# VH-VL binders against q9umr5, part 56

Target 1, 268 residues: q9umr5
Amino acid sequence: SYKPVIVVHGLFDSSYSFRHLLEYINETHPGTVVTVLDLFDGRESLRPLWEQVQGFREAVVPIMAKAPQGVHLICYSQGGLVCRALLSVMDDHNVDSFISLSSPQMGQYGDTDYLKWLFPTSMRSNLYRICYSPWGQEFSICNYWHDPHHDDLYLNASSFLALINGERDHPNATVWRKNFLRVGHLVLIGGPDDGVITPWQSSFFGFYDANETVLEMEEQLVYLRDSFGLKTLLARGAIVRCPMAGISHTAWHSNRTLYETCIEPWLS

## First folded at step 1 (VH-VL)

Design r3 (framework fv_nofazinlimab)
Fold by ESMFold2-Fast, scan of step 1:
Structure r3 (fold): chain C 268 residues (1-268), chain A 122 residues (1-122), chain B 112 residues (1-112)
Amino acid sequence: as target 1 above (268 residues)
Amino acid sequence: QVQLVQSGAEVKKPGSSVKVSCKASGGTFSDYAISWVRQAPGQGLEYLGYIIPSFDTANYNEKFKGRVTITADKSTSTAYMELSSLRSEDTAVYYCARVRYSSGWKYYFDYWGQGTMVTVSS
Amino acid sequence: DVVMTQSPLSLPVTLGQPASISCRSSQSLLYSDGYTYLYWFQQRPGQSPRRLIYEVSNRDSGVPDRFSGSGSGTDFTLKISRVEAEDVGVYYCMQGTQWPYTFGQGTKLEIK
């Protein structure tokens, strides 16, 4: 039998977005128990990420407890950051494959329609004024806003991403690293035509330097210092990179070719 | 100078709703949040919620979720707090207060409205 | 929710004497940005609250220097070095570090 699959949605999203993904899983792995978590839907996806992590943690505990062979996570967009934190805060998770669908793992720095809805008159260059305040950090999008021109503010003010990436020290960092390293496979998915995640390489732990030149994962201090285990996972052969062109942000969970190429092989 | 001016006193029947306004002057309305705090006669301060006009978003203390709605009209620089299903226990002075979210801690609750007495009686 | 506990609740004081009010939080108020979002407010009879102190120890413009705030983590103090008649009122501490924002129960300062 197949391991259960837990699905975590993204910003302004809900469980409805995954209807095609569920069809694909049912076709290729019939009998798989798939749970799409119906928490923090729509506007509630703007709640602080640590609050979302607590709520999703409460939902996944009984699912993991019923599956001694392990579970798989499929986490979309912002949901991929929720899953990063879940794997770090849970002393006893039994996740085999963590499949990250176009998630801003190193953060977001770009003008998008989603940001224009929240901040109509803002530009990416001035959003740091709002995001790096305590009020801004009460909104999920600001928890992973990563302005490469204001690194000091990002490091000091980010209540979420800088901590889970080990970019700022935290008392729990050693335990979080140990817990994260329990994961069987880290499957990273993303692509240049996403149109929302900026830079798109953030889905693969790449990000802008101060000149807005993208540096890949292996050039990041987070990787080189092995702050939460990326270098260790890569050495174990546990990191899978699956980039695909031609897929827009809202299509990652409904593209059959993407599913067959990047997701299906990891759903034992 | 920034000033917050609230609407006048209200007397309401149990089960009805009340809507209190808070008009801001001085400074850019979109640069700050408006919080609502109440005080029952002879009692302490209780936080209800806030609105950030730039985000068109509000957040509420769980105790009042489902009964309180906070809105803002940027064209008139006015915030509103509406409380429904009124009970005698809702009799209180309701205050609005400013928070500058983009300027950091020094502007938290630096200006308060004069208060609006809401009396809920038969 | 973060619980804010003030002591004493009633503070009778003689004119010209010092007064001290304590505020204890159930959790640390140090935020990830390095600031401690602890505030002190004064409410005179029949008036709106007025902020006296922001970020633990910083006096607002126009607040007399006889008012001072101190503390860190979970324990905070408001001191008045020489109480004047106009200081009569209720004093509240408040935390802005964790949602929902919460106030202490208030300390009523009275001249005896």
Scores: ipSAE 0.006, ipTM 0.451, lowest interface PAE 10.2, mean pLDDT 87
Fold by OpenDDE, second read of step 2:
Structure r3 (fold): chain C 268 residues (1-268), chain A 122 residues (1-122), chain B 112 residues (1-112)
Amino acid sequence: as target 1 above (268 residues)
Amino acid sequence: QVQLVQSGAEVKKPGSSVKVSCKASGGTFSDYAISWVRQAPGQGLEYLGYIIPSFDTANYNEKFKGRVTITADKSTSTAYMELSSLRSEDTAVYYCARVRYSSGWKYYFDYWGQGTMVTVSS
Amino acid sequence: DVVMTQSPLSLPVTLGQPASISCRSSQSLLYSDGYTYLYWFQQRPGQSPRRLIYEVSNRDSGVPDRFSGSGSGTDFTLKISRVEAEDVGVYYCMQGTQWPYTFGQGTKLEIK
């Protein structure tokens, strides 16, 4: 039998968005038990990410317990960060494949139409003023806002991304790294035509430097320092990068070709 | 000159709702968060919640169990606080206050409204 | 929730004499950014609250230098070196480090 699949949705999303994915999984892997977690839907997805991590943890623990052979995680957009944090805090998770589906794994720094309705027009330049404060950190978007021009504020004020990245020292860094490294495979999916994740390379742990030049994962300090295990995972062949062009952000979970190419191979 | 001007006093019956407004002037409304704090007669201050108008998103004190709704109209630079299912214990002066990031966080709660008295009585 | 405890709750003071108000938090108010979001507010009779101190020890503009704030972690103090008649009112500490933000009970300063 196939390992159970747990799906975590993204910002302003719900379980309904994954109806096509469920269909694809059922068709190609009949009998797979797929659970799309219906937590923190819609506006509730703006809740602090640590709160979400706790909620999702409570939901996945029973599922994992019933699947001693292991489970697969498919985590979409913001959900990918939630899942990464989840795997960092859980010392007993049994995740075989962690599929990060167009997630801003290295943070977000962009003025996209998708976010403009929520943020001011000049969010790129000014959002740091709100996000890197106790007030701002009560909102999920701010938890992974990564302003390359205010890296000092990010490193000091980010209550989520900086911590799970091990970019700021904290007492749990070593343990979280150990926990995260329990994952069998880290499957990173994203692409240049996403339109929301900015830069799109964030889905592959790439990100802007101080000049807004995009650097690759291997050039990031978190990799070089192996702060949460990326270097170790890569060394043991556990990281899979699956870029795909021509897919908009809201289509990653519904594209058949993407599923067959980037997701299906890791659901065995 | 920055000012926060609130709506006038309200008298409400138990079970009804009240909506208090807070109009900001003299600054860029979208750069602020607006906080709501209340004070029962002869009592201390209690934080209800705050809104970041640019985010169009509010954060609430869970103590109010979903009875409080904070909104903002950027076009009029006005924030609103609505409290439903009113009870006598909700009788208080309700304040709005400005929160704004600046160098060293200097401008948090730097300006307050004049307060709005809400009386809940049968 | 973080509990803020002020002492004393009533503070009668002779004009020209110093005053001191204590504020204790149930947990550290040090935020991850290295700042401590502890505020002091003054509320004169019939008026809205007025910020006196931000981040433990920074005096707001227009606040007389006879007011000073100090402390760290969970223990904070507001001091008035020499009380004046205009200082009559209720003083509140507030933490802005952890949501929901909370106030102390207030300290009523009166002239003897």
Scores: ipSAE 0.335, ipTM 0.742, lowest interface PAE 1.9, mean pLDDT 92

Design r4 (framework fv_nofazinlimab)
Fold by ESMFold2-Fast, scan of step 1:
Structure r4 (fold): chain C 268 residues (1-268), chain A 122 residues (1-122), chain B 112 residues (1-112)
Amino acid sequence: as target 1 above (268 residues)
Amino acid sequence: QVQLVQSGAEVKKPGSSVKVSCKASGGTFSDYAISWVRQAPGQGLEYLGYIIPSFDTANYNEKFKGRVTITADKSTSTAYMELSSLRSEDTAVYYCARHKGYDFWSGRFDYWGQGTMVTVSS
Amino acid sequence: DVVMTQSPLSLPVTLGQPASISCRSSQSLLYSDGYTYLYWFQQRPGQSPRRLIYEVSNRDSGVPDRFSGSGSGTDFTLKISRVEAEDVGVYYCMQGTQWPYTFGQGTKLEIK
């Protein structure tokens, strides 16, 4: 029998978006129990990421408890950051494959239609003033806003991403690293035609330097210092990179070729 | 000019609910957050919560134990504050106030409504 | 919750003389973004509050230059260089650094 699959959605999203993904899983792995977590849907996805982590944690505990052989996570967009935190805060998770679908793992620095809807009079160059304030950090999207021109503010003000990535010290960092390292496989998916995640290499732990030149994962201090276990996972052979061109942000969970190439092999 | 106009005074019995309105004019309703603050007779100011009309999302001070609900109707540029399970201690003037949630240099409480007196008595 | 404490609570002042109001917070109002979210409001009798000062020392448009704010960390001051009749009212400090936002008890400024 196949391990259960837990799906975590993204910003302004819900379980409805995963209809095609569920069809694909049913076709290739019939009998798989798939739970799409219907928490923090739509506008509730704007709530602080730590609050979302607590709610999703409560929902996944009974699912993991019923599957002693393990579970798989498929986490889309912002949901990939929720899953990053779940793997760190849970002392007893039994996740085999963590499949991250186009998630801004090193943060977001891009002016998209979603951000313009939220902050219509702001530009990406001045959004740091909003996001790094106490009020801004009450919104999920600001929890992973990473302005490369104000990295000092990001490091000091980010209440979520800088802590989870080990970019700023935290009392629980050693435990979070130990917990994260229990994952069987970290499957990273993303691509240049996403159009929302900026830079798209953020889905692979790459990010802008102060000149907006992208530095890949292996050049990041978090990797070099092994702050939460990326270097250890890579050495263990546990990191899978699956980039694919031609896929827009809202299509990652509904593209059959993407599913067959990047997701299906990791659903044992 | 920006103006926030609130609904008229209310007299309510203990255990009932009250819904106060705040209509914005002269400014851009969707670009700002609307906060609610109350002041009991002879007392100081107490923060209730806020709503960002563009996102239809609200946040509340836990001191009200889930009794407060703040909503907005963008088509009429009106924000609402509803307080349920009223007690005599809820007797206060309730104010709405605008703040630039999107811009923190000059933000928070730049314009206030005139206030709505809510009296809770048996 | 952050507790805001004002002193004095009652401030009788002679017209044309200076006035000073203190505000202390139970913890630092310096946020991790480098800003201090401390505000001062004036409430004249029978009127809604009006913001005078934002982020410790910045005066709102239309606020007379006789009003000034200063301070850092946990200790803040509002000063009126020369009190005028229209300054009568209650003054409140407020913090926006930690949720929920909290106000001081208020300082009633009266002409003696």
Scores: ipSAE 0.007, ipTM 0.475, lowest interface PAE 8.4, mean pLDDT 88

Design r5 (framework fv_nofazinlimab)
Fold by ESMFold2-Fast, scan of step 1:
Structure r5 (fold): chain C 268 residues (1-268), chain A 123 residues (1-123), chain B 112 residues (1-112)
Amino acid sequence: as target 1 above (268 residues)
Amino acid sequence: QVQLVQSGAEVKKPGSSVKVSCKASGGTFSDYAISWVRQAPGQGLEYLGYIIPSFDTANYNEKFKGRVTITADKSTSTAYMELSSLRSEDTAVYYCARLYRDSSGYPKAFDIWGQGTMVTVSS
Amino acid sequence: DVVMTQSPLSLPVTLGQPASISCRSSQSLLYSDGYTYLYWFQQRPGQSPRRLIYEVSNRDSGVPDRFSGSGSGTDFTLKISRVEAEDVGVYYCMQGTQWPYTFGQGTKLEIK
């Protein structure tokens, strides 16, 4: 009776991280078939995002085929960008709710423990030198690095985020927009106490301008140009925004109040 | 500062495999990538692939995919290149070389090289 | 794959005279980040390659001022303003813009 749920994990993550989320779903929607995809686990999550999109695409096709009534996606952190691309490249997806759980939808520009672990001598202001190189774009985190002080380099060098956001031209842009617009609901979740996603408003399609002032979704050229359908989805009433304070980055998938408020209502 | 020291010469039979090591000293092993390049006697340089230890990920030249495996052991600061199904054409000096990251975050390529390891495939 | 073509392959020079080596790529080496990932290496017999120039024109630490690199797009040059005896060896250009990374065939510099 309930539509199947497909879960896509984030950076340095695995299916095990979602055990609490699965418990919550089982309690409120018993009988739901939940598949947590265990592709690109741990360090494999550093593989280029287009490679991950291809692998996840192959995994979701049979799940969607078995569910003619539709499926829901819950996509955490970096996984939210994988799901953005899946919805654009799949001509035949039947996704009802796309639940983006603290994902950097407009990119990342911040020092975090993860980034300092990978690049101990780099500052956020200088990471553009690595990320916007041929070497850097072979890593997922650099595929969505968005330096607001080097927007020209981001637009030219980003092999992933600039393309899926329609910020740089791509031959498939029209088809990607058409495919993405088939989604029933885009549920955006995030909050100021995340501590990893910088700015946290990136989870809601907000981002820094050149002065590091956050401009919200409706002020972004991506939205104003309707590059991949955000303006159309908002006009349709299909975008849900669910910000919540007090939740750290690794707690989004294990907080009961967050689940009940932001996720549970969208699991038909 | 950083020095790359490779294992000694190998003589192998056709169809066997060889594993060459490259030990880094004098710096943080996780701050840079290790490339592998070969040179047949009297010939030019040919790129095999690289590994980035901090990411535990390797990339291979398509010509060698399926035969080459590049790994790293962070506890010993050592990178390895293993080549299987050896042929006489694989006779070459194999070099490791650094892909460098400086404090500004800019990658610098191939500024430090190992001394080379001669691999001879009999015949 | 990007093909790197060097000219000449054999370069006999007299001590104290200038030398010039050309390197041409089958595709532009300008990457989307605005950098051109073109390198020059020197190799003496029995020795590892030594990097001379990175990103077209940047001389590596310890490399004499008489070495210089120039060029853009698909056409690059390594110049030695006055050849010394220790410059004997094979010189290689290399591109790191497109995977897989590729080398020129090498230029052997010899004293006449």
Scores: ipSAE 0.014, ipTM 0.511, lowest interface PAE 7.6, mean pLDDT 88

Design r6 (framework fv_nofazinlimab)
Fold by ESMFold2-Fast, scan of step 1:
Structure r6 (fold): chain C 268 residues (1-268), chain A 122 residues (1-122), chain B 112 residues (1-112)
Amino acid sequence: as target 1 above (268 residues)
Amino acid sequence: QVQLVQSGAEVKKPGSSVKVSCKASGGTFSDYAISWVRQAPGQGLEYLGYIIPSFDTANYNEKFKGRVTITADKSTSTAYMELSSLRSEDTAVYYCARGYKSSSWYRLFDYWGQGTMVTVSS
Amino acid sequence: DVVMTQSPLSLPVTLGQPASISCRSSQSLLYSDGYTYLYWFQQRPGQSPRRLIYEVSNRDSGVPDRFSGSGSGTDFTLKISRVEAEDVGVYYCMQGTQWPYTFGQGTKLEIK
């Protein structure tokens, strides 16, 4: 039979958002046990990401224990960062395919309605003042805010993203890298018409330099230093890049062509 | 080397307020936060709150919320702690110290001011 | 709030002998980011506190090698391998894992 699939949602999401994804999986891989985790739903998705990692970790342990042949993760948007951390902090994960569905893996630097709801006077140019404060770091959005014009503040104040990307030292970095490298496949999905993830190439570990020119994954210091294993995974043939145009941020989990092209092949 | 220099001792009446200063030198004032800790005579340490001068952001221990206000003047590299509605139980040495968890977690309390004695007379 | 409990509260020690101070937290200080935010401070008579150890076992620059920190979870220890006269003072543990930050009651180290 097929390995179980665990789904981790994104900002302001719930399990209901994935009903189409579940139908696609049932059509192509009948009998697959799919668990969409109902933790940190709605406004609770704004809780600090390390708090979410702790909660999701407790939920995935029994699922992984019941599937000695391995599991697959499908992690959407902000959920992709939660899954990045899970793979690093769990000494015993048995994840085969980690499918990252339009997640800001190198961070976010763009105006969105979500940020305006929380910080009405904010613009991307001044959000660093709030996000790199202790109050700001209590919001998940700020945990992956990456202002390319204040990279020194990002490196010192980011309580989450800078640590999991190995951009700032951590005592467990070597163990986290070893744990992450146990993943079978890292499937990266995203596209230029997402409209929320900025730059969209963040879903593929690309990001802005200080002039807002996008540098791709292979030009990033985290890749060049192999800080958490991207270079090693790429050398093993374990990284899959699946960009697709024409898909808005809220449609990645409900587009059949996207599913068939980018997700279905990795659900053994 | 970072140096934190505090204002002198004060004697206050119950119900009044006190404002203690902490002037920072060495290093960039915006590179770190300033925390406030107090110690009643012969007793242990109690945390009050902090300010991040570069972001004009302060946070307070719930025990003191509503009575404590922490501010900063970037032009003079000085942080202030103001405590209102003073009671005899507020008699203590008040210390400023560098850092808080999120801005300079590895520098949390690595440098301290010399302390300011605040006495609340009955 | 996290309660920090130190033992002993009074520690008379002979010069040149080792000393050990225990600190226990009411809940685990291991945060999901992998850091354990446990700190040790020394306060000599009439002086401000001075940080000796950060994150369980990391010694600050200028702190003698005879000071060491260890522990995990809820149980932590500060050790002085050979006590010297200048070590007299009160030692405090502190947790930075949960807001608000909280200190132990203090351990008074005295030479006998």
Scores: ipSAE 0.040, ipTM 0.545, lowest interface PAE 6.5, mean pLDDT 88
Fold by OpenDDE, second read of step 2:
Structure r6 (fold): chain C 268 residues (1-268), chain A 122 residues (1-122), chain B 112 residues (1-112)
Amino acid sequence: as target 1 above (268 residues)
Amino acid sequence: QVQLVQSGAEVKKPGSSVKVSCKASGGTFSDYAISWVRQAPGQGLEYLGYIIPSFDTANYNEKFKGRVTITADKSTSTAYMELSSLRSEDTAVYYCARGYKSSSWYRLFDYWGQGTMVTVSS
Amino acid sequence: DVVMTQSPLSLPVTLGQPASISCRSSQSLLYSDGYTYLYWFQQRPGQSPRRLIYEVSNRDSGVPDRFSGSGSGTDFTLKISRVEAEDVGVYYCMQGTQWPYTFGQGTKLEIK
């Protein structure tokens, strides 16, 4: 039998968005138990990410317990960060494949139509004033806002991304790294035509430097320092990078070709 | 000049709801956090919650157990605070306050409304 | 919730003399960004509160220099070097570091 699949949605999303994915899984892996978690849907997805991590943890624990052979995680957009944090805090998770589906794994920094309705003014120029404050960190978007021009504020004020990345020292860094490294495979999916994740390379742990030049994963300090295990995972062949062009942000979970190429191989 | 003008005094029966408005002028409304604070007669200040109009998301003091709802209308630069299931203990002056946008930070409570007296009596 | 404790609660002062108000928090107000979100407010009789100090020691525009804020961690102080008649009112400290934000009980400053 196939291992159970747990799906975590993204910002302003719900389980309904994954109806096609469920269909694909059912067709190619019949009998697979797929659970799309309907937690923090819609506006509730703006809740602090640590709160979300706790909620999702409570939901996945019983599923994992019933699947001694392991489970697969498919985590979309913001959900990918939630899942990464989840795997960092859980010392007893049994995740075989962690599929990060167009997630801003290295953070977000950009003006996109998807987010512009939240911010009438330029996000790039102003959002750090909101996000890197105590009350700003009460919003999920701010939890992974990564302003390359205000790195000091990010490192000090980010209550989520900086911590799970191990970019700021904290007492749980070693344990979180150990926990995260329990994952069998880290499957990173994204692409240049996403239109929301900015830069799109963030889905592969690439990100802007101070000059807004995009650097690759291997050039990031978190990799070089192996702060949460990326270097270790890569070394043991556990990281899979699956870029695909021609897919918009809202289509990653509904594209058959993408599923067959980037998701299906890891649901065994 | 930035001003916060609140709606007039309210007299309500127990169990009813009250909705207080706070209209901002003289600045950009949507970028600021609007806070609501109340003060019972002869008592101190109590924080109810805040909203960031751009996010259209509010955060509440759990003490009120879902009785308080904070909303904002960006088109009119007006924030609202609704308190339901009113009780005598809710009798207070309710204040709205705006956050301050500095060059680097958002700060809280740089401008205050004049206050709205809400009296709950049978 | 963070508990803010002010002392004294009543402060009678002679005109021209200094005044000092203490505010203690139940936990550190230092946030991860390196700032301490402690505020002082003045409320004159029949008026709305007015922010005097933000982030421990920064005076708002228009606030006389006779007002000063200091402190760190869990202990904070508002000082008035020379009390004037217009200083009569209630003073509140507030923490904005941890949700929900909380106020002290208030200190009523009166002229003897």
Scores: ipSAE 0.026, ipTM 0.573, lowest interface PAE 5.4, mean pLDDT 91

